VH-VL binders against q9p5m9. Designs and how they scored, part 36

Target 1, 257 residues: q9p5m9
Amino acid sequence: MAKVTGLPEFEDLHTKRKWMLNHMAAAFRMFGRNGYNEGTAGHVTVRDPIDENTFWINPLEVPFSLMKPSDLVHINSDGEIIGGSKMKYNTSGFAIHYEMHKVRPEVICVCHVHSIYGKAFSALGKPLDMLNTDCCVFYNNHGIYFDMDDVISMPEEGRRTAKGLADYKAVLVQNHGIMTVGTTVDEAAYLLSLMERSCQIQLLIDSATKVGERKHVHPTRAKAIRENADNPVGLYTAQQPNFLYEVACSNGELEII
Short names: E, the ipSAE of ESMFold2; O, the ipSAE of OpenDDE; V2, 0.75 times the mean of E and O plus 0.25 times the DockQ between their complexes.

## First folded at step 18 (VH-VL; framework fv_ebronucimab)

Design Z3 (at its last look DockQ between E and O 0.01; V2 from the best seeds 0.00; counts 0 for: pae E 14.8 > 2, grease 19.2 > 18.9, off the site)
Fold by OpenDDE, look of step 18:
Structure Z3 (fold): chain C 257 residues (1-257), chain A 121 residues (1-121), chain B 111 residues (1-111)
Amino acid sequence: as target 1 above (257 residues)
Amino acid sequence: EVQLVESGGGLVQPGRSLRLSCAASGFTFSYYAMNWVRQAPGKGLEWVSGISYDSGYIYYADSVQGRFTISRDNGKNSLYLQMNSLRAEDTALYFCAKYGRDYESYAFDYWGQGTMVTVSS
Amino acid sequence: QSELTQPRSVSGSPGQSVTISCTGTSSDVGGYNYVHWYQQHPGKAPKLLISDVSKRPSGVPDRFSGSKSGNTASLTISGLQAEDEADYYCSSYTSRSTYYVFGTGTDVTVL
């Protein structure tokens, strides 16, 4: 397989789109492999590299583990299908994500799943503690959305979620799950899996408090780790083992571009 | 309604420079790639140059590479083509063309009326 | 060369069908589904007629259709009408040094 040395450069945007869609499909397959699939819940939106006012999103009825680039749906800002598979998608999900894309124009990808530990931890309505070095990328770099009890429109929910996200890379939606953002699909997808694992780890530690006291990473160290880890190239690179694994297992359905 | 209006064309001598402009309206200009296409009198269409929405990707035809520079000002909804070292064979009607949505790629869904560039001694 | 090959001219009577071929290489027409067709009336700007080999934009009559086989794309005009008299150009993305390439153009005459 081809070696990944960093964020790739493309001579044309069509090729870049193809690249993005393959990585998007691979991200879903990773999500499926990790058990993040919950019925038709969960979705990823990606801003199109050619037409920035349009997006790609996953269809409702395709299992994460079976996602192909050809399954992805191309939609405009009004949610109308303009290309791709033209399968039904989660319109409410898009409405929420669109608000996030609007307030964070640098964000190319938004990921949301209803994973087990994200859901469980989000029910506590508190931020992650810095209990290991890997999760320190989220040190003062994740938010919480608390306002799930109100009956609101989907756009308003998106706005509130975006407010919770602020300038961070992730947001815990209370009683709902995890959302992450990135400048690449790989960045957002990696952060989502990392957040899920971080939630799992914390719940394990919290459940073991009778055995011993929790030890936190020192704030100074946590900050230093975040500053080093929270960069687009590093986070993209961190996802590449997962991407290559999915490609290898895809039986030719995914391509290295 | 989408409108593209080219300007800046005229008569110039070989070796001189000319700057073309395209004023866009009726759509979010900053979200779309733009292109220049030219047509010599009585001849066919020739793609000249393209630029992505954020100017991150720029392309030129071999025939103009090194002589022409495409740019855009999203704040002014404007596309530009700086043409240096003009040659007689650059004589053409120059169109501004917008990328349009389609299934797998984008075609040129809207064109301006064109601005005429004549290079002659 | 630097252009896709089209017949110089095609003619037909009203109501007939005409086909315009656009021949390229595996680096353009044959390599991708990024073939488009444009209609240009005299003194007017080109108009997008067909995109991505066979997709019709809104407002384009269904008597216009596109297809591709190998390195050759085809535009078919069925039920030829007087207003169809125009120049037609194919185009394609290309992996060559040029990003886009146009065909040589075809003059369609309605007899």
Scores: ipSAE 0.025, ipTM 0.602, lowest interface PAE 5.2, mean pLDDT 91
Fold by ESMFold2, look of step 18:
Structure Z3 (fold): chain C 257 residues (1-257), chain A 121 residues (1-121), chain B 111 residues (1-111)
Amino acid sequence: as target 1 above (257 residues)
Amino acid sequence: EVQLVESGGGLVQPGRSLRLSCAASGFTFSYYAMNWVRQAPGKGLEWVSGISYDSGYIYYADSVQGRFTISRDNGKNSLYLQMNSLRAEDTALYFCAKYGRDYESYAFDYWGQGTMVTVSS
Amino acid sequence: QSELTQPRSVSGSPGQSVTISCTGTSSDVGGYNYVHWYQQHPGKAPKLLISDVSKRPSGVPDRFSGSKSGNTASLTISGLQAEDEADYYCSSYTSRSTYYVFGTGTDVTVL
């Protein structure tokens, strides 16, 4: 929508795709380094900058921490592989993510992981409390999706998850973990790690009730912080240290475009 | 080798009850959602009921809602259909059907031979 | 019960192609790619023939193919053989309260 200052601009859409795929692979490596992996669970979908009705997704068998741009799978809206890696991917995960991309065309990236604190907190069926200034980006900006065990249709499951997401940036997926969205890979990935940390912090605070009374950020202040922090350029920028670290650790498998 | 064997069919009068069973073998029964599908004589297939792998979700066709109860016993690898208040239109061959390995595609990759239920006065 | 519309019968000579249509709505065939086809010989249980619009399970001959356009799915049997004489049913997920719906069935006759 509005021009986002600080984002790179590309004369050639093929260069933009290469940039996005490197950032997508780096996000996976950051997730793996942080322990957000769980077997073959967890998916990221990214809308293709050249053909906006097509998407990129991670393969099932590549560990998050070893993801390369060349491992990523290019798929159409029906889930058929049309390019990139020819590796198997989670067709059910794509079906869920596609419903979100469909109802919110501005969403470029959807991230979902089965991370430890996200899973733990999501089992409580309640939203995050505003217990610090960093999590206030989620004030009136995250939802809860219930009933993950009613998997009778992936499109219906995706639509229910999209309802829980509404126009927010994140949803706690009950008994499963965290889902975030963004207009860049970096925005969605940063929000995912922030939500995971926010879940961890709240669980720690809730476990420490005998030490002292919990203090909340007043709703008026939380709203003001969200309005400043829910900023695509700022969230993209906040992810850059993680991106650059993963590039540096990749032994040349990732590239800065 | 996947096998599904239905039993418990027979001739019953309207208003009576009947309990169908489906014995499963050749796969890990507790991983799969199971379904009942019926076929009236000379008619097509009609989905009747489905049950999730852990019995947490149970669904019925409108025509049987409130009269039929699907259940499963994962310890016995068995699927059941309790059929109460039977009507003539319930007359059909009843099949036990297994979802394929893609639990959410709703394709039935294996079917039993069926057990015949006849409801007549 | 909701149902998907199929022709009552189709026929063809050995070696010819026949196509069976399966027409639903945007709430089922048109809205989802969970459209399947089953073959049923007389006195036998149905057998999965095509899943997910066009995927052919192992052991199903190459002459069976599936496609979809709009609210209509199609099963094509090319190179028709005597053993293809059977009833054919489509099915689909539905977002309505039924959750799963079958087609009316099509009797394929090999002349």
Scores: ipSAE 0.000, ipTM 0.430, lowest interface PAE 14.8, mean pLDDT 86
ESMFold2 (binder alone), look of step 18: mean pLDDT 91; pTM 0.925

Design Z4 (at its last look DockQ between E and O 0.39; V2 from the best seeds 0.00; counts 0 for: pae E 16.9 > 2, grease 19.4 > 18.9, off the site)
Fold by ESMFold2, look of step 18:
Structure Z4 (fold): chain C 257 residues (1-257), chain A 124 residues (1-124), chain B 111 residues (1-111)
Amino acid sequence: as target 1 above (257 residues)
Amino acid sequence: EVQLVESGGGLVQPGRSLRLSCAASGFTFSYYAMNWVRQAPGKGLEWVSGISYESGSIYYADSVQGRFTISRDNGKNSLYLQMNSLRAEDTALYFCAKYGFEYTSGWSYAFDYWGQGTMVTVSS
Amino acid sequence: QSELTQPRSVSGSPGQSVTISCTGTSSDVGDYNYVHWYQQHPGKAPKLLISDVSKRPSGVPDRFSGSKSGNTASLTISGLQAEDEADYYCSSYTSSSTYYVFGTGTDVTVL
């Protein structure tokens, strides 16, 4: 019997965890290579495959481009460090991500970055237009979170951000950047890079044309593209060239499991 | 191996209802959009209905809109077609079909696997 | 609504090449590469033969090939064999009222 292509299968959950942490570190390296980093801003949370009520997050002070699996921090639902690296992490960022994981138990990975084009486009307060076939994965599949009050507690902000995400795969966080979710690290990371690129492309088009002077992907086709493109196996697979590139560039710090 | 097994066909009078099922195995069902396609005896293929992998989008051919309801249960790896107000023209072999994925080529709008079909006969 | 037009039948001798056309509109065929081909033997389910105009799935022999010019897609069977005797259907997405359409079907006979 031949194996179906796509998601790997593992003999045990400890091997699955190791696989997941290598892919998480690779996603950070891709983010750094693509310029999505900004100081200590940005974080990714991944649900642990062994204890599903615990999570992995990046440390505050490790550059995205230098992330290793051993740098990642294991935390429980109360935000206490229970394993992995014992480095400091963004507790407020975790609180926001935890609300998303809580209301959507199928979400394994939540990504958030303060990338240039995501920040720029998020300041416009509007959703992406379907101006190319690649961005159609976001057709009726991304939302907008309007940050109306910076004094609301972090759990409340997390709940409001989760509502803006609804059942979608992405949200534009007003004046902050982009957030994506996935059932794998690779799915969420690929969607993040795709949304950043889509924001860039739309900003270029907006600067070159007025809204009435452009051609949109036909709505019927945009729906069809989204229905086929918004698939965890396909999105995981689409990320594999990036993963393999970061492994090759890691000088042995990342491992293919 | 990928398998799609349809059931629930039979002989039914016009105006009555039937519910078709498609049991899926050999792939992660919840990752794939699914479709029903029918073929009247001696005739060609006709697409009937499609449903996205989390039921977020549902489509129907004009000939069945308002009479047929597609649904899925990802926990049971099953696709369904509720067929109400059946007409003689609905007589056909009904196939369950899966969108294809090829690792090197990505997603396709092609049906890479089909069931063997379940026969629905609508006759007075 | 829209219909992809195929010849009713084509025939050829073993070892020859036959070509089946599939003609539609610019929105069905010309502007997009979402034309697929299926083979169906009598009493059997359809089998995917060519996807996305010209891509062969794993397990489909090299003698099957696809192409497109303008609003017409073509399936070519080179080195025709007895087992290629079957019905062949093209398919595509169509205009905004229908998301999927099949061609009229072509009966291939091996003489």
Scores: ipSAE 0.000, ipTM 0.419, lowest interface PAE 16.9, mean pLDDT 84
Fold by OpenDDE, look of step 18:
Structure Z4 (fold): chain C 257 residues (1-257), chain A 124 residues (1-124), chain B 111 residues (1-111)
Amino acid sequence: as target 1 above (257 residues)
Amino acid sequence: EVQLVESGGGLVQPGRSLRLSCAASGFTFSYYAMNWVRQAPGKGLEWVSGISYESGSIYYADSVQGRFTISRDNGKNSLYLQMNSLRAEDTALYFCAKYGFEYTSGWSYAFDYWGQGTMVTVSS
Amino acid sequence: QSELTQPRSVSGSPGQSVTISCTGTSSDVGDYNYVHWYQQHPGKAPKLLISDVSKRPSGVPDRFSGSKSGNTASLTISGLQAEDEADYYCSSYTSSSTYYVFGTGTDVTVL
């Protein structure tokens, strides 16, 4: 297997696209492995490196654990399929994500899943506490969207979610789940899994409060950790063991580019 | 190979302004925080300023706060230091320094690469 | 303090071991493991020698080692060689008004 040497650079954008799609598929497989599947819910959007006004998204009917690069759908800003797989995708999900991409043009990838602990914690309507060093990447670096309304349009929901996200790397959508963003698929995917684990850990700690007192990471330290950890290279690197695992288990369906 | 090349240094009178540049190559510039460090002749190293990869976080030493402005152009792989209201004590060799990558778990606050420096002399 | 405290100079004979101390406060050296060491030869840019208290970058000999106790970090050079004659600076992240701080520097002489 290839060694982790940092973020790759590509002179050929087609190769870069292939790289992105493989990492995107791997991210889904990781999500599946972690049990994030909930019917046809959950989606990832990635800005295309060749035509930056277009995006890639996952199809509705493919289980996360079986996702292949060839399953991914290429769509324009109007949601029309322009390449890749011709399978159906979550149009509502794209509408929401597109608004986020518009507000945060530097964002390449947006991840959203309906995972167990993200859903559970989001129902509490509060931010994460800094209860361990790993979650400190989210110290003052995650938002909350409280105002879910089925009556509003999907674009409006996207705009409101984007407001909750602000300039942060993650947003907890109340009674819904987790959304993360990144400049690479791996960054966003790693942050999503980290956020899910962080929610799980906090729920465990909260349930144990009768046994002992919660200890928080000191805010000064939390800030320092965030400043150190919240970088695209480190977060990309953090995802690479997961990526390589999926590649190794893919029976040739995923490849290292 | 990582390279950092500083420029813009020179002789200036007190109260004047000077703009330093650092040209970076050999790595994805936009993914790393960058810093300025200076060294007065015959003296030690002094951290001056730092900027995050997307300019979201900016830091200054107390000695330059309000007078110096750090910025970057990721499209040009360049780091800048606008120095206003220069003082004699600002005389130093100014280094461009890249934040390094911690070997196993992410970033470190260490400077893994340095430029050769550009000399700034403030004198009447 | 605006700087971490280092001894002005340290000397040793070839083959000996020398140690350089770097003393800070609970706001820098004592609070974090973000202490680093740099080697600087005359007329050259500093070179990262040790990161994060004890980590050696590739290419740095294992005769260089770092440690920390309380508010004091230490760099040890074992098997001192002529090429080790240089200035050495420690540094640390700090939670004070300054984001980053360097040590006063130590001149290492090989006798």
Scores: ipSAE 0.000, ipTM 0.486, lowest interface PAE 15.6, mean pLDDT 89
ESMFold2 (binder alone), look of step 18: mean pLDDT 89; pTM 0.920

Design Z5 (at its last look DockQ between E and O 0.01; V2 from the best seeds 0.00; counts 0 for: pae E 18.5 > 2, grease 20.3 > 18.9, off the site)
Fold by OpenDDE, look of step 18:
Structure Z5 (fold): chain C 257 residues (1-257), chain A 121 residues (1-121), chain B 111 residues (1-111)
Amino acid sequence: as target 1 above (257 residues)
Amino acid sequence: EVQLVESGGGLVQPGRSLRLSCAASGFTFSYYAMNWVRQAPGKGLEWVSGISWDYGSIRYADSVQGRFTISRDNGKNSLYLQMNSLRAEDTALYFCAKYGFEYGSYAFDYWGQGTMVTVSS
Amino acid sequence: QSELTQPRSVSGSPGQSVTISCTGTSSDVGGYNYVHWYQQHPGKAPKLLISDVSKRPSGVPDRFSGSKSGNTASLTISGLQAEDEADYYCSSYTSRSTYYVFGTGTDVTVL
């Protein structure tokens, strides 16, 4: 059995790409399992490890739960399909993500979904409260994009979203949903799931305010937790149980590389 | 066309050192792990050592651990094997072998013709 | 340094089918789909024949096929031809200290 320790090293870039694509597909399956599907909405982009000016993105018509590495579309910076699946993808989504990749070149993966609690919480137009230790990875480490009033181009929306993201790992897009970034697919995917759950938890707590007063994690403690938790290796590792679960359930469609 | 050409083999006495080279062409050398595989006369194949494309991963067979050093120069498209403290059992034809170019394949898809190393008193 | 176990020799008449087994453990053959087969003619370098259990590289005839069950991989040569007379080696990725392991090799003779 494969060990879930640290970031893996690869013998060649093609193997690395395959690794990335499998983890990307697994991320989608996790998203599907968690109920993040909303029609054709939601996309993940991954910078290709061989040609770093190109990206992988999910096709429109494949349910998250059925995503395979072979379904993923390889596109260049102009959005042209250059490999992988020839299925159609969300060009607007890519346009937005591409701007984020440009602003944050260290970002390998951008995740965006229209999940229930992310959408719900984002409608409040406020940041998460630190109401549990798990969400503290987002302590002063998530942004809000709330400038949705004007009709703008997709690239401009991407730029504005990127500004909201700033140097953070996540951004709540008002009335839209969650977006996360990472140096690995697993990091971004884990953070997205965590953000969704954090939104859910907060909404539950907010709904229970009649029962009692909300208690916040002390800022000092929250900061300490973030500083410890917000690292690429740890966040990658945190996703591995989810990855392995999807592999186990994939009937051979996903593989451990 | 992919080409791998080994050199540096020869006759050497036990305890001596020898350095093998492998010149690679016809592919993006820096993208692929490279390996040394040897074959004693009349015997089977034995993996000796491997080095990743980014120099980050280096591995040796137990039989050569501590004695052999694999290295590469991506700028020169070259693979090397420094063999120290040579033993009679190191006598073999030494192949350089390219890591597979297909996604996820750990196969050696291209091999050189080998260079013969003979360790004898 | 453990090797994968292959039969020492296999023989067949032209046109017949022969199968070479490659037996390992759950740490190699049984643990991964990274079993490969190499053909080596006398005085020549090995040639990749089958990769990833059953994948044929370009140029390899379809009469060569690979499979795996449990800890045993198999190479089948259908329609045996004189040119198939050679040594065949399996290999596998391993989770052991040695990342790659070869089989003991099989001498295929065409009668």
Scores: ipSAE 0.000, ipTM 0.497, lowest interface PAE 13.4, mean pLDDT 90
Fold by ESMFold2, look of step 18:
Structure Z5 (fold): chain C 257 residues (1-257), chain A 121 residues (1-121), chain B 111 residues (1-111)
Amino acid sequence: as target 1 above (257 residues)
Amino acid sequence: EVQLVESGGGLVQPGRSLRLSCAASGFTFSYYAMNWVRQAPGKGLEWVSGISWDYGSIRYADSVQGRFTISRDNGKNSLYLQMNSLRAEDTALYFCAKYGFEYGSYAFDYWGQGTMVTVSS
Amino acid sequence: QSELTQPRSVSGSPGQSVTISCTGTSSDVGGYNYVHWYQQHPGKAPKLLISDVSKRPSGVPDRFSGSKSGNTASLTISGLQAEDEADYYCSSYTSRSTYYVFGTGTDVTVL
């Protein structure tokens, strides 16, 4: 199997874009394989490496499990399609994601899905408890957007979600699901699956015990784990087994660049 | 628009009980953790107790553990503090405080005017 | 449970800057960025002034700023005005079971 060597470097930005689009498509296939898809819901936006004020997004009706790099849609900051596949995309989803890219220019990728446990946990309106060492990457590193059900525009919805995200890597969007960000596609995608698993584990523990019957990771230890685990290169590396699996299953539709 | 109104304070003898209430309006009460904070005359703020939005997490300051009981009724938008075995050191203005997670974890973004509890005589 | 140390009082003339310290431990101010500041005028309820070390809620003037170094958080009031005369409290998340601690409070006097 291919050798994992950390974050690649490219002299040619067109090669970097090709690499990025293959990783974006692979993230969608991983989401589909894990059951994070829900109809036409769920979006990933990735900042273009050549024109950093433009973005790539999934088309509205291509299944996550069948996503190819050639299906991805290139759009400008006004939401106009400027390249890639020229398929329809969810303009409301982009409007929301764009607000996060705008306030956090270092964010390359924003992931959002309506996965089962993320939706379930997001309905509780509370942050994750640190119930195991794996979820401690989210210790003081995830927020909550509390959807107020008022009449607002999509840019304003995006701005309020971005406030809940703050300078963190994740936000629980109440009654919707999970949103994660990263400096690579792989970082954001790995964090998404990790948060989904963390929501699942907490819901199982909550159903099996009362709060006073479980042991939390101590906040001092949770902070130390987060500071070690919240590492863009490490999170990119942690995603590579998933990426390689999706490439192997793609019948040549995905490439390792 | 957010409003928190405490009631139930008064003059009470040591060893007796009081029940404080806090009526909430202007926000979706069932979405927020709620807290009691007290301030003895001329003194600083002391956190007393907190209860999560879903009743699942309840915490007390060491000084009141076993004597005070926090509760809430999400159907009535109300927070309560049952204070038993009152002592002179419980004399304070008791504030109802709303968890303001939109501003950051463990911040209190809105406070009531307070209800005075005096334990004397 | 008053674990955070603040100076009892500070004073300044109009237009000057004053700084209020809030000193805790690695279990609270030093370990987390959940440090907040409240302003309390005489006879009034506290009002959230600064959240998460340095963030200003909407409507708070930019002359109020916050910072943190090690186990000590600081509130700075620049361009001091008469209406800034009040008590100021810091608070923090604590890894102790109570989850919340307040500072001892600081009386700010505008000379």
Scores: ipSAE 0.000, ipTM 0.408, lowest interface PAE 18.5, mean pLDDT 86
ESMFold2 (binder alone), look of step 18: mean pLDDT 90; pTM 0.919

